# Ledger of designs, part 11: VH-VL binders against q8ixk2r445to577

Target 1, 133 residues: q8ixk2r445to577
Amino acid sequence: FFGMLQNKGLTDYCFDYNPPDENQIVGHQVILYLCHGMGQNQFFEYTSQKEIRYNTHQPEGCIAVEAGMDTLIMHLCEETAPENQKFILQEDGSLFHEQSKKCVQAARKESSDSFVPLLRDCTNSDHQKWFFK

## First folded at step 10 (VH-VL)

Design P8
Fold by OpenDDE, fold request of step 16:
Structure P8 (fold): chain C 133 residues (1-133), chain A 119 residues (1-119), chain B 107 residues (1-107)
Amino acid sequence: as target 1 above (133 residues)
Amino acid sequence: QVQLVQSGAEVKKPGASVKVSCKASGYTFTGYAMHWVRQAPGQGLEWMGYINPYSGGTKYNEKFKGKATMTSDTSASTAYMELSSLRSDDTAVYYCAREKYTEYYFDYWGQGTTVTVSS
Amino acid sequence: DIVMTQSPSTLSASVGDRVTITCRASQDISNYLAWYQQKPGKAPKLLISAASTLQSGVPSRFSGSGSGTEFTLTISSLQPDDFATYFCQQYYSYPYTFGQGTKLEIK
């Protein structure tokens, strides 16, 4: 699966990664932003290694969850996907992080109308359902 | 270079409708949300809402629901805002404004369209 | 809705003066605050975003500060081109709201 990773509950919002420096793509938080269909910062791929891979020029980035955190951070992809980069995109649309045993949920950043994907206890909420478009 | 060019001034009677256009160039039109902001004579700025040209999704200020309708034509790289049931207090300059990608403030503005409602 | 209270409404100053415009938010908006400059018959122009980030092409005499509920726009030394109306805007939550504006005029 590849393309925009769009949230079901938070209508018209997609995974987005917009690092301040295109030559230094790691270390920043993945956010949610209005879907735009241009690819680029909203183009992701779910790989056979269960990575959520950010489609950029080499080196490629993979979404990771750092220890003790609930945010999604861009790391470099590795030959063998590390445990903190493994996700299961389930048939019901839930995106499950294997290591934390939590699901990715579209959530408000602070109390603003900005949004980010966060790890939360798995529920049947549409805010935890995702699809590629 | 990014440019937003709006349609010309309009003079309407109360009860009429008006449709303002905002033609975008210099960037991928569907890639950025387009907002609308109005400014009554001698008054401040009021956010009216936005449209996502890619999806057609919109978000309106409650104050302007039923008053303003935002649409877009991707083939023409043009955003539209229609005002219905015009009243004298709808007299204002209407601006289209592009949202800064992922940052939500407005980085480029149209030149504005003056809409005058008078009997 | 978040109310943005801008002060003063009118400010008379001379070239070379240091001036400060304040904007108060009715609730904590973190740093989701922008400043715009508007001249008569023209559209607003973005000056500062994220409360303190000066936009490209904007003279360094402009600066923004603040976080939470209190924000300030400062012009260190007024130039003739700076006489205009200034607006603050919160983009913390919908609906986005603007201050009432500050008209900076020549004394």
Scores: ipSAE 0.913, ipTM 0.957, lowest interface PAE 0.5, mean pLDDT 96
Fold by ESMFold2, fold request of step 16:
Structure P8 (fold): chain C 133 residues (1-133), chain A 119 residues (1-119), chain B 107 residues (1-107)
Amino acid sequence: as target 1 above (133 residues)
Amino acid sequence: QVQLVQSGAEVKKPGASVKVSCKASGYTFTGYAMHWVRQAPGQGLEWMGYINPYSGGTKYNEKFKGKATMTSDTSASTAYMELSSLRSDDTAVYYCAREKYTEYYFDYWGQGTTVTVSS
Amino acid sequence: DIVMTQSPSTLSASVGDRVTITCRASQDISNYLAWYQQKPGKAPKLLISAASTLQSGVPSRFSGSGSGTEFTLTISSLQPDDFATYFCQQYYSYPYTFGQGTKLEIK
């Protein structure tokens, strides 16, 4: 799957990655932003290795979660996907992070109307449901 | 150069409607939310809402729901805001403003459109 | 709605003066605060974002500070071009709201 990764509950919002330097893509947080169809910052691929890849430049970035953290950050992809970069996009739309046993949820940043994806205990909330367009 | 050019001043009678346009140039129109802000005479600024021109999705300040309708025409790179059932207290300058990508504040503004409602 | 209150509403000052304008939010808005300058008959112009980040092309005599509920805009040495109305705006939550404005006029 590839394209804009959208949230069912937080309608009109997509995964977005806007690093301050496009040539240094590692270590910044993934956000949610209004879907815009321009590709690049909102263009992601879900691979057979269960990676979510950021596909605008080489070297490719893969979304990861460090142990004990709940934020999604960009790492370099590796030949064999590390455990912290593996997500299962389930048939019901939930996005499960295998290592942490948690689901990706659309959440408010600092209780504001800015949004980020975060790991949370899995529920049946539409804010934990995702699809590619 | 990013530019937002709005339609000209309008004089209307109470009960009429008006449609203000905001033509964008110098950037990818569908990539940025377009906001509308009003400024009544001698008053401050009021946020009215936005449209995502990619999806057509909108969000309105509750104060303006039912009064304002925001649309866009992607082929013309133009956003529109229509005011219905005009009253004299709708007299104001109406601005379009572009949202800075991922940052939410307004980096470019149209020149404003004066709407005057008088009998 | 988050109420933004500016102080003072009107300020008379001379070229060369140091000026401060205060903006208070009715609740914690972190640093989601912008400052705009508006001259008569013109659209607002963005000066500062994130409470303290000076926009490109804005003179260094402008500065912003604060977080949470209290914010200030400072002009360290007024120039003739600085006589205008200044607005703060929160973009923490919808509806976005502006302060009522501070008119800076020549004394």
Scores: ipSAE 0.782, ipTM 0.917, lowest interface PAE 1.0, mean pLDDT 93

Design S71
Fold by OpenDDE, look of step 12:
Structure S71 (fold): chain C 133 residues (1-133), chain A 121 residues (1-121), chain B 111 residues (1-111)
Amino acid sequence: as target 1 above (133 residues)
Amino acid sequence: QVQLVQSGAEVKKPGASVKVSCKASGYTFTSYWMNWVRQAPGQGLEWIGVIHPSDSETWLDQKFKDRVTITVDKSTSTAYMELSSLRSEDTAVYYCTREGKYYLSYAMDYWGQGTLVTVSS
Amino acid sequence: EIVLTQSPATLSLSPGERATLSCRASQSVSWYDISYMNWFQQKPGQPPKLLIHDASNRATGVPSRFSGSGSGTDFTLTISSLEPEDFAVYFCQQSYSTPYTFGGGTKVEIK
């Protein structure tokens, strides 16, 4: 699966990553932004290693969850995907993080007009359901 | 104006299959989720599933996962719902309904006229 | 799935009277300040018609006498003064999670 990773519950919002430096793609938080399909900022790939890869210039970035955190941060992809970079996109649309045993949920950021994906206890909320478009 | 026009009434035997169509017009077909909902005579409403016409992403109620197939034809802006292994309990009016967009949420704002499917021996 | 319970099952009133319909969800259908509860009106031989979305927003063309309120698990549809054309069945529906679910309906009938 590849393309825009869109949330079902949050109308027309997709995973979005825009690092300040295109040559330094790691260390920043993945956010949600209106789906536009332009550029590389919203292009992701779900791999056979259960990674969510940010496909830009090499080295490739993979979404990771750092210890004790509930945010999604971009790390470098590894030859063998580390446990904190493994996600299961389930048939019902839920995106499950294996290590934390939590689901990725669309959440409001500090600003009412900003949104981010956060790890939360798994529910059947459509805000925890995602699909590639 | 937005319109959803469904195919005509069907009479089927138990064990048969039925395929209901829903032709959409008046809006960008590939930009909105299309749901299927049914209503048995004198009963309430039951959600069957939803499809996004742009890529055919489909989610079904588990109750129907083995018997329902939802598809679209983008060239004709038509959605289809096929129900197999029909039983008497499947007798109902079947509706297609579009999910409109409302800022951060969706709502079923337009409905087809309904298609009566009767299953009887 | 989220179960929606509507009450009363039947409401017998006269034109001009106030109608209050209840819908209770088995779990919260709210996300922050948005409640994913919708109300539909259905008349015999017709498909449901959207009245209220997101708990309190009237759909296009819906008269002002219809209003929705509530959050979390408890929601209310109010018709301030019943018109003859308002006698119908009303369903609540949650769009918080798939599978989407509907209430059993409240029939508003003429006394």
Scores: ipSAE 0.905, ipTM 0.952, lowest interface PAE 0.5, mean pLDDT 96
Fold by ESMFold2, look of step 11:
Structure S71 (fold): chain C 133 residues (1-133), chain A 121 residues (1-121), chain B 111 residues (1-111)
Amino acid sequence: as target 1 above (133 residues)
Amino acid sequence: QVQLVQSGAEVKKPGASVKVSCKASGYTFTSYWMNWVRQAPGQGLEWIGVIHPSDSETWLDQKFKDRVTITVDKSTSTAYMELSSLRSEDTAVYYCTREGKYYLSYAMDYWGQGTLVTVSS
Amino acid sequence: EIVLTQSPATLSLSPGERATLSCRASQSVSWYDISYMNWFQQKPGQPPKLLIHDASNRATGVPSRFSGSGSGTDFTLTISSLEPEDFAVYFCQQSYSTPYTFGGGTKVEIK
């Protein structure tokens, strides 16, 4: 799949990646932002290796979750996807992180009007349901 | 201004199929989710599924997945729901309803007039 | 599937009285400060009409005598002073998790 990765529960929110330095794309957090499709911040590819790739910019980034953490951060893609970069987009819309055995949920960044995807225990909430647009 | 106008009542025999239409006007059809909901005589409301007209993204109640098809025609701003292998328990008024956009939520803010589908031997 | 249980099934009241309708969900329908519980009014031969969205927000054109409250699993619709046009059936509905579900309804009737 290639396109904007949209949340079912929130009104028109999509995955967004906006690193402060476009030449240093590693190590920053993926956010949720109103879906707009402008520029390159909201386009991702879901690959046969179960990666979520930010590949409209070089070098290509792959979304990862570091051991013991719940935040989605950008790593460089590798030829063989590391386990912490593997997500399963299931038919029910859940986005399952294999290594952690947890699901991606839309979350409110503490006390703000900003939103981020985070790993949480899997539930049936529409905030854990995602689709490519 | 928003209007949802549905096709007329239908009488069917068990085993047949029915296709209900819902023509939208007064808003940008491709920007809002469209639900289908039914109500058996004297009973409560039952959600069937939802489609986004822009890309046909569809979410269905599992109990209907093998019998229901929800589609749209963007050129005529019309949504369709087809239910196959009809049984007497499918006798109901079928509604289309738009999901309006609110702060971090959606809600079914406009409803069609309803289409009575009667399934009888 | 989230089951919504409404009570009472029937509420017999006179114009001018306060109506209090309850809806209980089988699991929480709240995400942070947002509760995904909606309320509808339905009169015979008519489609449902949205009254309240996300627990407490009145839909366009809905009089201020209607108010909604609650969070988590317990929700209430209140009509502060019943008018003749308010005698109808009221449904709660959750949009927290597909499949979306409705309560069984509370009929508010004259007597």
Scores: ipSAE 0.807, ipTM 0.927, lowest interface PAE 0.9, mean pLDDT 93

Design f70
Fold by ESMFold2, fold request of step 11:
Structure f70 (fold): chain C 133 residues (1-133), chain A 120 residues (1-120), chain B 107 residues (1-107)
Amino acid sequence: as target 1 above (133 residues)
Amino acid sequence: EVTLKESGPALVKPTQTLTLTCTFSGFSLSTYGMGVGWIRQPPGKALEWLANIYWNDDKYYNPSLKNRLTISKDTSKNQVVLTMTNMDPVDTATYYCARLRYGDYYFDYWGQGTMVTVSS
Amino acid sequence: DIQMTQSPSSLSASVGDRVTITCRASQDIRNYLAWYQQKPGKAPKLLIYDASELQSGVPSRFSGSGSGTDYTLTISSLQPEDFATYYCQQYYDWPYTFGGGTKVEIK
């Protein structure tokens, strides 16, 4: 899959990556922003290695969750995908993080105008349902 | 079993500062993502969210009351403290503390509440 | 602030009736909605989160539905223990706000 990764419950919001330094894309948090399709901030590739890849720059970035954390952070992609970079986009739309056994959920950063994807125990909530457009 | 209990004065005079303590068990604010919030309910009226505090000591306040509220925690004692300044008779309410998780801004376990009356 | 309007403000119904309580938000809250039950002299109890997800231990006769600005709590067959006031709460935007409540009395 390639395109804008949208949330079912938080309607019209997409995965978005806007690092402060275009030459250093590692270590910043993925956010959710209104879907617009302009520029390259909202285009991601879901690969055969189960990566969510941000490939608008070299070296390419892959979404990861660090052990014990619940936030989605940009790491460098590797030849063989590390376990913390593997996600399964299931038939029901849930986005399952294999290493943690948790699902990606759309949530507001508290008292902020920003939304972010976070790991939570898997439920049937529409906030845990995602699709590419 | 998760429990929370509010404690503090039942009667406060106008202009005084209210201090409420939430003592809880069955969970810890050392646990990643865990939080405690305060909500009040004036007699016969809607519930009103006041403040949240999280495991990492991040604190958030209802903007309409921000200048009057201070929230703090003591993780080792399983306590959260709310301070509200310049009390007025309109602040008469039952005050609850309740558990939440960061990102999920609804409350799954509540204390029994403590009634605070503001009167001269 | 997002205003939450509940209707009706009160109702009386018989055991076995289907009861519907409506909550309307002043703007789209994208399913960030919870329902609580509060019995006299007790704290609220969480019933539903994310508009339609049933909290653990809550009887299946309770269900939530809706989207956008209009949300509904349904009790499929009213029981005597369902006498209570019901509140909705949005958590789409801060401050988090609650509806005015719906008091359910059994005839």
Scores: ipSAE 0.712, ipTM 0.903, lowest interface PAE 1.5, mean pLDDT 92
Fold by OpenDDE, fold request of step 11:
Structure f70 (fold): chain C 133 residues (1-133), chain A 120 residues (1-120), chain B 107 residues (1-107)
Amino acid sequence: as target 1 above (133 residues)
Amino acid sequence: EVTLKESGPALVKPTQTLTLTCTFSGFSLSTYGMGVGWIRQPPGKALEWLANIYWNDDKYYNPSLKNRLTISKDTSKNQVVLTMTNMDPVDTATYYCARLRYGDYYFDYWGQGTMVTVSS
Amino acid sequence: DIQMTQSPSSLSASVGDRVTITCRASQDIRNYLAWYQQKPGKAPKLLIYDASELQSGVPSRFSGSGSGTDYTLTISSLQPEDFATYYCQQYYDWPYTFGGGTKVEIK
């Protein structure tokens, strides 16, 4: 699967990554933004290695979860996907992170217009349902 | 087991400052993502959110009362303190502290509440 | 601020009845909605979060549904311990706001 990764509950919001430096794409947080389908910032690929890959730039980035964190951070992709970069996009639309055993949920930053994907205990909430478009 | 308990004066005079303390157990504000909020309820009326504080010391206030509210924490004592200045009889209410998580701004555990009456 | 309007403000029902309470937001709150139960002299108790997720320990006779601006709390078969006041709360936008409440009384 590839394209925009859109949330069901937080309607019209998609995974979005806009690094401050196009030549240094790692180390920043993936956010949610209104789906617009323009440029490379909202294009992701779910690979056979269970990565969520940001492949519109070289070198390619892969979404990872760092130890003790609940945010999604961009790392460099590896030849063999590390455990902290493995996700399962399940049939019901849930996005499961294997290492943490948590699900990706759409959340808002308090008193902000910004939204972010966070790891939470898995539920049937539409905020944890995702689909490629 | 998660528990919270409010403590403070039951009676406050107009224009005075109210200080309430929330003492909790079963969780810690040193834990990433944890937060404690205050909510009040006038007798026979609906609930009103007042303020939140989180593990990283981020603080948020109801804009209508922001200039009167201060929230702080002592992680080592498992306590959160709320101060409210220039109290008025209209501020008479039951005051609750409750647990929440950053990104999930609903309250899953509540204290029993403490009734505060503002009267001369 | 987002206004939350509950209806009805009160209702009378009997044990075994199906009870439905509605909460309407002044704007789309995208399922960021919680329901609470409050008994006299007690603190509110969380029942539902994210519009339809049942809080752990809450009986399955409680359920939440809805989307956009309109949400519903349903008690499939009212029990004696369910007579109380119920509140909705939005947490889509700051400040977080509650509905006016719905008192469920015995007929």
Scores: ipSAE 0.914, ipTM 0.959, lowest interface PAE 0.5, mean pLDDT 96
Fold by ESMFold2, fold request of step 11:
Structure f70 (fold): chain C 133 residues (1-133), chain A 120 residues (1-120), chain B 107 residues (1-107)
Amino acid sequence: as target 1 above (133 residues)
Amino acid sequence: EVTLKESGPALVKPTQTLTLTCTFSGFSLSTYGMGVGWIRQPPGKALEWLANIYWNDDKYYNPSLKNRLTISKDTSKNQVVLTMTNMDPVDTATYYCARLRYGDYYFDYWGQGTMVTVSS
Amino acid sequence: DIQMTQSPSSLSASVGDRVTITCRASQDIRNYLAWYQQKPGKAPKLLIYDASELQSGVPSRFSGSGSGTDYTLTISSLQPEDFATYYCQQYYDWPYTFGGGTKVEIK
């Protein structure tokens, strides 16, 4: 699928990637922002390799989770998807990270206007349910 | 088994500084994502969140009390310390420390609480 | 600050009764809502998080529901150990705020 990846519980919030330097797309955290569909920051592709690609620019970025972390960080995509870049968007809407065996959850960054996706133990919470639009 | 315990003075005078220590076991603030917060409850009144500190030493305070609160940790001792300046009789409350995880701003294990009375 | 209003402030019930407690937020809190139980002289105990998710070790007679501004804690069949004060807490926005409590008493 291609489009805006939205959260069910945190309504009207979408995956958003806004690197400080748009020519250096790696190493920054994915955030959640109000869905607007303007520009290129909220459009992602879910690929047959189970990647979430930021491919509106070149080189393409793939969302990853680094060892021991629970935040979603942009890495460069590779020919064969690394295990830390594989997510399963399940039929119930959960977004499962295969390597960690955890689900993506919407949470506020502490004492901030920003929300972020974080890995947590999988539950049935609407904060762990996602869909493309 | 996760436990937390608050310690500090039961009585302070107005204008004094309160120092409370949370000693915990069954988890560590070296663990990624772990945190400890402080919550108080005046007699017969609602619980009030005060401050959180996390494994990475990030600290967050209730904005209404920010100028009066300092939170710190000693990870090797499994301790978190809360300091509250310029105490007033309205600050009389039971003070709790409790565990949370960054992103999940609810508290899954609480200490027994310590009653602090502010009076002259 | 988001104000949390609990109702009723107290209620009396018998063992076996179905009990409901309501929590209303001053704005949409997007299911960022927890419920706690507190017995006299004891620490609060987490029951429910994310509005409807049951904490590990909590009996299934406890359930949470609601959305937006209105949330409910339900005890499907009240047991003797359930006589306590119950608090809701929002964590959608800081400062995190609590309801005033609902005391459930033996009738």
Scores: ipSAE 0.715, ipTM 0.901, lowest interface PAE 1.5, mean pLDDT 92
Fold by OpenDDE, look of step 10:
Structure f70 (fold): chain C 133 residues (1-133), chain A 120 residues (1-120), chain B 107 residues (1-107)
Amino acid sequence: as target 1 above (133 residues)
Amino acid sequence: EVTLKESGPALVKPTQTLTLTCTFSGFSLSTYGMGVGWIRQPPGKALEWLANIYWNDDKYYNPSLKNRLTISKDTSKNQVVLTMTNMDPVDTATYYCARLRYGDYYFDYWGQGTMVTVSS
Amino acid sequence: DIQMTQSPSSLSASVGDRVTITCRASQDIRNYLAWYQQKPGKAPKLLIYDASELQSGVPSRFSGSGSGTDYTLTISSLQPEDFATYYCQQYYDWPYTFGGGTKVEIK
């Protein structure tokens, strides 16, 4: 699966990654932004290694969850996907992070008009449902 | 078990400053993502959000009351303090503190509330 | 600010009745909606979050539905302990705002 990763509950919002430096794409947080389909910052790929890959730049980035955190951070992809980069996109649309046993949820940022994907206990909330478009 | 309890004066004179303290247990504001908010409710009226404070000391206020509100925390005491200046009879209400999390801006646990009457 | 309008303001019902309460937002709040129950002299209690997720410990007779601007709280079979005032709250935009409340009274 590839393309825009859109949230069901937070209608019209997609995974978005726009690092400040195009030559340094790792270490920043993945956010949610209105789906526009332009550029590379909303293009992601779900791979057979259970990665959510940001492959519009070299080297390729993979979404990871750092220890003790609930945010999604871009790391470099590795030959063998590390445990903190493994996600399961389930048939019901839930995006499950294997290591933390949490689900990715669309959440609002404090005091902003922005939103972010965060790890939360798995529920049936539409904010935890995702699909590629 | 999560618990919260409000404390402060039951009576405040107009123009005075209200200081309320929320003492909680069952969670810590040292925990990433954890927050505490204040909500008030005039007698027989609806609820109004006042302010939030989080583990990282980020503070947020209702814009309509921002210039009158100050929120702070003492993590070691599991306390959050709200001050409200220039009190008016219209500010008479039950004041609640409640727990919330960053990204989950609903309140899952509430204190019993403390009634504050503003009167000369 | 986002205005939350609840209807009805009050209703009378009997034990066993199906009760429906509506909350309308002045704009699309994208399911960032919570429901609370409040009994006289008590603090609000969280029932539903994210429009349809039942808070732990809340009886299954409570359910939430809706999307966009229109949301509904349903009590499938009203119990004696359910007579109370119910509030909706949006947390899509700042500041958080609550509905005016719906009082469920004994018929």
Scores: ipSAE 0.847, ipTM 0.940, lowest interface PAE 0.7, mean pLDDT 95
Fold by ESMFold2, fold request of step 11:
Structure f70 (fold): chain C 133 residues (1-133), chain A 120 residues (1-120), chain B 107 residues (1-107)
Amino acid sequence: as target 1 above (133 residues)
Amino acid sequence: EVTLKESGPALVKPTQTLTLTCTFSGFSLSTYGMGVGWIRQPPGKALEWLANIYWNDDKYYNPSLKNRLTISKDTSKNQVVLTMTNMDPVDTATYYCARLRYGDYYFDYWGQGTMVTVSS
Amino acid sequence: DIQMTQSPSSLSASVGDRVTITCRASQDIRNYLAWYQQKPGKAPKLLIYDASELQSGVPSRFSGSGSGTDYTLTISSLQPEDFATYYCQQYYDWPYTFGGGTKVEIK
């Protein structure tokens, strides 16, 4: 799978990664932004290793969740995908984080114009449903 | 069992500062993602969100009241405090504290509320 | 600010009736909507979140539906304990705002 990863409930919003320096892609939070398909920020690959890979530039990044956290951050991809970088995109559209046993949900950052993907207990909410465009 | 309880004065004079304390049990603001908010309801009127505070001490205020509100917490005492300056009769309302989780800006447990009347 | 308009402001119904309460937002709130029940002299109680998700411990006769600007709370078979005022709340954008309430009176 390659393309824009879109939320069903928060319509027209896509995974977006906008590091402050294109040559420093590790350690920043993944956000949700209006889908536009322009530039490199909204294109991700879902790999056979269950990675969500940001590979439009080098070095390649893989989305991770650090232990005890609920935010999606960019790590360097590894030859064998670590457990904290594994997501299962299920048939019902839920995006399941295997290590934490939680689902990715679209939520607003409090009192901000920004939306972000966060880990939450899995529900049937459309805010937890995702698809590639 | 999650409980919250508001305490503070029932009567405040115009221009005075209101201080309300929310004391809660059955959860902790040391828990990642937990928060407490304040909501008020004037008699016969709609509920109005005032402020939220979270486990990491992040604080957020209703923009229309930002200059008048201060929220703080004491995690070890399971308390959240709201201060509202320059009270006016229009601020007469029942004041509630309630629990929420960051990202989910709805309130799953509420205190019983405390009625605050502002008059001379 | 997103304005939330509830209708009706009040209604009377008999035990066993299907009751429908509506909430209209001034703009698309993308299902970031909650419903609360408040009985006289009591605090509000969360019923529904994310427009249609039932809060734990809430009877299945309560359901939520809608999208965009128009949302509905339904009680499929009204019970005597359902006498209350019902409020909607949007949390799509801050400040978070509430509807004016719908008072349900059982005859």
Scores: ipSAE 0.667, ipTM 0.892, lowest interface PAE 1.6, mean pLDDT 92

